VH-VL binders against Lysosomal-trafficking regulator (mv). Designs and how they scored, part 1

Scores and structures below are computed, not measured.

Target 1, 99 residues: Lysosomal-trafficking regulator (mv), of Drosophila melanogaster (Fruit fly) (q9w060r2686to2784)
Amino acid sequence: SLNSQILYNFAAKFLPVDGEIEGEIIITDLKLYFLATYRCRYFNVNCDIANITEIWLKRYQHQETAFEILLDTNKSLFFSLQNADDWKIMREVFCDKIV
Structure headers, positions and changes below count from the first letter of each chain, unless a header shows other numbers; Kabat numbers aren't used for antibody chains.
F, E and O stand for the ipSAE by ESMFold2-Fast, ESMFold2 and OpenDDE, each averaged over both directions (binder to target, target to binder). V2 = 0.75 x the mean of E and O + 0.25 x the DockQ between their complexes.
Where letters were taken out, [cut] stands.
The coordinates of atoms that the task and the answers printed are left out; those that the model quotes come from them. Centres of patches stay.

## First folded at step 4 (VH-VL)

Design a12 (from a1 with heavy chain P58T K59Y; framework fv_diridavumab)
Fold by ESMFold2-Fast, scan of step 4:
Structure a12 (fold): chain C 99 residues (1-99), chain A 121 residues (1-121), chain B 111 residues (1-111)
Amino acid sequence: as target 1 above (99 residues)
Amino acid sequence: EVQLVESGAEVKKPGSSVKVSCKASGGTFSNYAISWVRQAPGQGPEWMGGIIPIFGTTYYAPKFQGRVTITADDFAGTVYMELSSLRSEDTAMYYCARHPDYYGDSLFDYWGKGTTVTVSS
Amino acid sequence: QSVLTQPPSVSAAPGQKVTISCSGSSSNIGNDYVSWYQQLPGTAPKLLIYDNNKRPSGIPDRFSGSKSGTSATLGITGLQTGDEANYYCGTWDSSLDAGVVFGGGTKLTVL
């Protein structure tokens, strides 16, 4: 549920098995949301922060700008950020979950 | 040619729970989001929630949040909807319905045949 | 109660035209694509129109859709007895937790 307390907002690509989806990552105190920029309203990719077990730094398109979130369900979400500053903020927010 | 195959009719007592299954016979779940929609006798459709099976990400309508659980079994290729604390008002036809993509940017292209759930004493 | 408003019934003779309206608000029809579904007695709903005015394969061009402001319309020309059914509009509601919303349905009778 998005409310008035958005803590962070990053431009990002969501990287499913097939393709790339442009959008934004929005972090609140309870949840992480990915909101696609085109034709995606309510099936926003999201997870409870409490359910994140690990976050791994990944390479995508030969650059070190991606990360993968592993959930307690053994599902994973794979994202690419636009710049290193956004990744540093992600690392700071989730420092206890980075491997 | 695409069919969503739902489990058989159920008769349940008030206070119990019911779990309905949905399996795609003509396609795969990896490219699709799946919603659950119910229809009480003589009423219009009512959206309950949905899932993106490849991520396990779920979405619930506020009316059903806390009572409904939607899950996917990747190995079996099946999506489930479990509704707890059943009341007589939960007597309805329960449909699974497919979105043509896994993030649900379009509404439903195919519906299951429906599973009748009757809640009576 | 349904979120979208449809007339409860409409009737016309074979070969005639009929329109079915669907009224919403800025958070749903005013802000997103509308789909239309046909439900024959005893059957599951079937997609007739998606993205306001597009037909899936197999749906005849007698069925058309349009959207203006916060309202959508389903048009059916050349009515046939096999068109007797309930018709439902549906869309996303942009209120964060509302999800998919539907009209209450319109029963079409071909006299």
Scores: ipSAE 0.016, ipTM 0.660, lowest interface PAE 5.9, mean pLDDT 83

Design a2 (from a1 with heavy chain D101S Y102W; framework fv_diridavumab)
Fold by ESMFold2-Fast, scan of step 4:
Structure a2 (fold): chain C 99 residues (1-99), chain A 121 residues (1-121), chain B 111 residues (1-111)
Amino acid sequence: as target 1 above (99 residues)
Amino acid sequence: EVQLVESGAEVKKPGSSVKVSCKASGGTFSNYAISWVRQAPGQGPEWMGGIIPIFGTPKYAPKFQGRVTITADDFAGTVYMELSSLRSEDTAMYYCARHPSWYGDSLFDYWGKGTTVTVSS
Amino acid sequence: QSVLTQPPSVSAAPGQKVTISCSGSSSNIGNDYVSWYQQLPGTAPKLLIYDNNKRPSGIPDRFSGSKSGTSATLGITGLQTGDEANYYCGTWDSSLDAGVVFGGGTKLTVL
């Protein structure tokens, strides 16, 4: 039950190779989830926090409001946050992985 | 291996309520959305709604809004669907089905075996 | 009672080819991907095709899907007696009643 606890949640945009999906990032004890309703469907992208190799700060629409999560499988997840407080929390939560 | 295990058959009287359960096994329960889909005898499937357990927010088809309640118990790894004010036309097979996060635009990759609900007096 | 239109039945002999159509509108098939489900007698539906024309692991390549405009088609070549089942198409509808919508089903009878 404690391992199912939500520690943080934020409004976020998931940025696949094409398009932009508005949703929410949820962080628990072991995992990071991105949850959305996209094209009126349930949409879920997730990864184990232990599998995150590096987090790179990136630009989205020519501003440094985004980050890229690099996984040990050579896959990456690209997100944008619009809220300054959420941005601060992400930097603090993952400070040891930010390049 | 992913398996969705549904509760047993129900026989109910008109005006009562029924609560059906779906227990997910062989995969990560909270990583996926679970929907409820019913199928009346001789008819095609009809989507009722679904839930993302970790988010806790259900979504309902308009036809069932006000009569259906979908909940999740993360501790038990179980999703529930309760349908109230039962009528004879609610007699159907009720399935739970999973929405896979890594399939992109796929709708349902795994289905439970179904629970028969019969409404009769 | 179904939003998507399928022929109620289709019949063919073993080894033949059969096609099953699914007709919708701009708010569903015209706007989103189509999935197909096989339901053998007495069993739950099973995912057969997703994203219009993709097969899950374990589905043989004699099953195929396609989509054109507001219609989708399921093709089965080299028909086998074990293919006798009901087949349903499904997609997302973006109109006033947003959500998953299904066809009424097509019963495939194998001689």
Scores: ipSAE 0.007, ipTM 0.628, lowest interface PAE 8.9, mean pLDDT 81

Design c2 (from c1 with heavy chain Y101S Y103F; framework fv_diridavumab)
Fold by ESMFold2-Fast, scan of step 4:
Structure c2 (fold): chain C 99 residues (1-99), chain A 121 residues (1-121), chain B 111 residues (1-111)
Amino acid sequence: as target 1 above (99 residues)
Amino acid sequence: EVQLVESGAEVKKPGSSVKVSCKASGGTFSNYAISWVRQAPGQGPEWMGGIIPIFGTAKYAPKFQGRVTITADDFAGTVYMELSSLRSEDTAMYYCARDTSYFDTSAFDIWGKGTTVTVSS
Amino acid sequence: QSVLTQPPSVSAAPGQKVTISCSGSSSNIGDNYVSWYQQLPGTAPKLLIYDNYKRPSGIPDRFSGSKSGTSATLGITGLQTGDEANYYCGTWDSSLSVGYVFGGGTKLTVL
């Protein structure tokens, strides 16, 4: 459909080497999107779920709220969710890819 | 203090492709987007597209969609612009520019010196 | 060809004031911040004004910007010979596919 079928939506931070970018993670049956909260004239970062090879659970500020996604292109994306409950849901969604 | 260093001049034949690079010197691209802007001789600047290097997310001007590809090698701190199916009308100066509009403002605050691309038979 | 409309040229004597207009639409100037760029012959454009009226470090206060509705204005007071250049306005267009747009440019001649 033209409308995206959204299965999950989480408040999240994208974590590059030296900073934090506030936004939200949207998961559909085929893709994961990150949409930045601030005015972004570039649409979004996304990846096909089928292209995710590994997900590494991480801690952020001593909380179990972070994860790193490894793509088949050898690129990785590092995110933190705002609470442990969302992190646990994310873990269940991707349980087959957790290292 | 950050400077954008562009690759050298190119002379190309019609129908070929050209790939221009833009490297950050004295800093990184972590909180910025990088845009590509061209300027034909005697004409004003024209936005081609841009990329957020840390995401790999690119956006293209409609006029160039299908012919332009902008990519980033965030590890090396380099952004590339490839333009295919070159025509004589693509003869221009090509600039990369740091785009602050992604995070906190709306400006092209640092510009490369430009790369001349000449398309001739 | 340009999306934003500027006068092609403007001229004045040293010490005088000029204004350069930039006209657009609701989806570009109306919805977004306007920047102004100075381009001296043989050089890359240089940012003069961002966020409608702000100056980067190093830009003298005789350069000013403003925005009203779908139009923006660059003001230059105390004109100097070194101000001879092309001046371009620029902004984002909120229409999903358009991106950043520049004005056609204004050639400033100091008599």
Scores: ipSAE 0.029, ipTM 0.651, lowest interface PAE 4.6, mean pLDDT 83

Design m3 (from n7 with heavy chain H101R E108F; framework fv_nivolumab)
Fold by ESMFold2-Fast, scan of step 4:
Structure m3 (fold): chain C 99 residues (1-99), chain A 121 residues (1-121), chain B 107 residues (1-107)
Amino acid sequence: as target 1 above (99 residues)
Amino acid sequence: QVQLVESGGGVVQPGRSLRLDCKASGFSFSSYGMHWVRQAPGKGLEWVAVISYDGSNTYYADSVKGRFTISRDNSKNTLFLQMNSLRAEDTAVYYCARDFRYGSGSYFDYWGQGTLVTVSS
Amino acid sequence: EIVLTQSPATLSLSPGERATLSCRASQSVGSYLAWYQQKPGQAPRLLIYDASNRATGIPARFSGSGSGTDFTLTISSLEPEDFAVYYCQQRDSWPLTFGQGTKVEIK
């Protein structure tokens, strides 16, 4: 696939129920990865793009820089981007899935 | 405003080499894949090469494979095309272009103004 | 490689008329087709992506339609600045390919 060779990268925070993990989001045509070093260990969260059912635009700390990914497994992933410009790019990349 | 400025074009003899540069400004260069697309005088558009946002992946048209090398320096917001073993059929205006950020990419949403490369004896 | 064939090669019309441009693919490209406008001495400009979505800043008179192998670009009422060469491009398969272009010229 051509798209597997062209990647997007955003500085981001993964927002689990307990805290905040700083890292980066990498998007390919097949998968979305969140990569970080957390507590001196490698940390990776990922999902297949085909398994994404909806993306909900959210606010985090009163900024319009966050989104929640809903998977077909009824699980969700919550992320915040560093700035409004990256968030606008994210909206354009996934506009087909945004509610 | 997004701006892409090509340089390095000129007249060169067959078998020689040229390097093209493309200076980017007005956007996060390190977040986008970049392409080279060429157009021979009076002809249509031909895709040449692509490089991923971090430089780790490249892909080439069969007509240039083994002769051309695409690279980038994200610290300088600059895209390069090293052209070796040039042939008369490589004569064209060379455009650098930004990969489209919508959906899965692989369209060209912003283009430079192009630089002319003429390969003649 | 996927071959894109554009027709007609030249379309001669007057301002205010409707222009309909065709692009046909040698095999299915789904909806992964874009349209570009190029004026003499200028770089191409993205008009339509994914068959029917208008790019930012593109006037409403431009519209795209089609899927699979048959695609159409329509300009509902030609303005003087619309007389240019138009190219289609697919991203379904490597290598990326363009059609040979349709020239829209004044009658």
Scores: ipSAE 0.000, ipTM 0.575, lowest interface PAE 16.1, mean pLDDT 83

Design m9 (from n7 with heavy chain V50A N57D; framework fv_nivolumab)
Fold by ESMFold2-Fast, scan of step 4:
Structure m9 (fold): chain C 99 residues (1-99), chain A 121 residues (1-121), chain B 107 residues (1-107)
Amino acid sequence: as target 1 above (99 residues)
Amino acid sequence: QVQLVESGGGVVQPGRSLRLDCKASGFSFSSYGMHWVRQAPGKGLEWVAAISYDGSDTYYADSVKGRFTISRDNSKNTLFLQMNSLRAEDTAVYYCARDFHYGSGSYEDYWGQGTLVTVSS
Amino acid sequence: EIVLTQSPATLSLSPGERATLSCRASQSVGSYLAWYQQKPGQAPRLLIYDASNRATGIPARFSGSGSGTDFTLTISSLEPEDFAVYYCQQRDSWPLTFGQGTKVEIK
């Protein structure tokens, strides 16, 4: 197994089809993780960065603070960030994948 | 093919220690939280402990706090449960389980076959 | 900790009959409740997550309902392979807890 260093972390909400889950997004060189504040509900939601096909910047509650990750399996993950600065970093980190 | 294989169970006297191992294969072990769940003979399921994907956070049932320690070695795809100060009430089949992964669109968890721990005089 | 109480302890039915199993929580768990099936000598199998959603591969005859403190698992028409022990589990807060189980047995 190869080690991964944490490059970025952001407070975030994971947005399943129903509800909101508060937590943190952690980005390494290989993976994106979402760690819920209450780990018993969802210890980790994750994806390999190499498996991300597209990232769509979205509006959530009329603010440009959200994004949707589309995976090569045709599945998607929807997140909302807490502030515009974190959203700007996300945009720059994934500029190659943003559509 | 996801597999979890427990080992290290056996017969031990009260007050002594035992370590259980759980070897994972067929998935990215370092990406998932893991659990230990036990079941006493003829009884129901009891959640014992959980550990985060990187080992930084651990959680325990009140019945085992201060006696059991959950840990993991992501380089070896192995989960551990160190059991100290064992009591007759700890007699059970111990299962390891992969945490429920939400957001992938597949909602299933995986359990090992279990390993029997018998604490008797 | 959150205590889950399942009832009845044993449910004796014939194949083709409807089974209704109850799980009550000592405090609200929202919709963060799962149902598991366990057959003798086997590890548990996830049936229902988030109170009402069927896990992958689970037949439509299994359905879950409820929220807060009162939850129900229904098997609309029992098949021979459905005679097993069923457990509820809350995933709302640490520590995680299971109910004591309901055994569905052949009458």
Scores: ipSAE 0.013, ipTM 0.608, lowest interface PAE 8.0, mean pLDDT 83

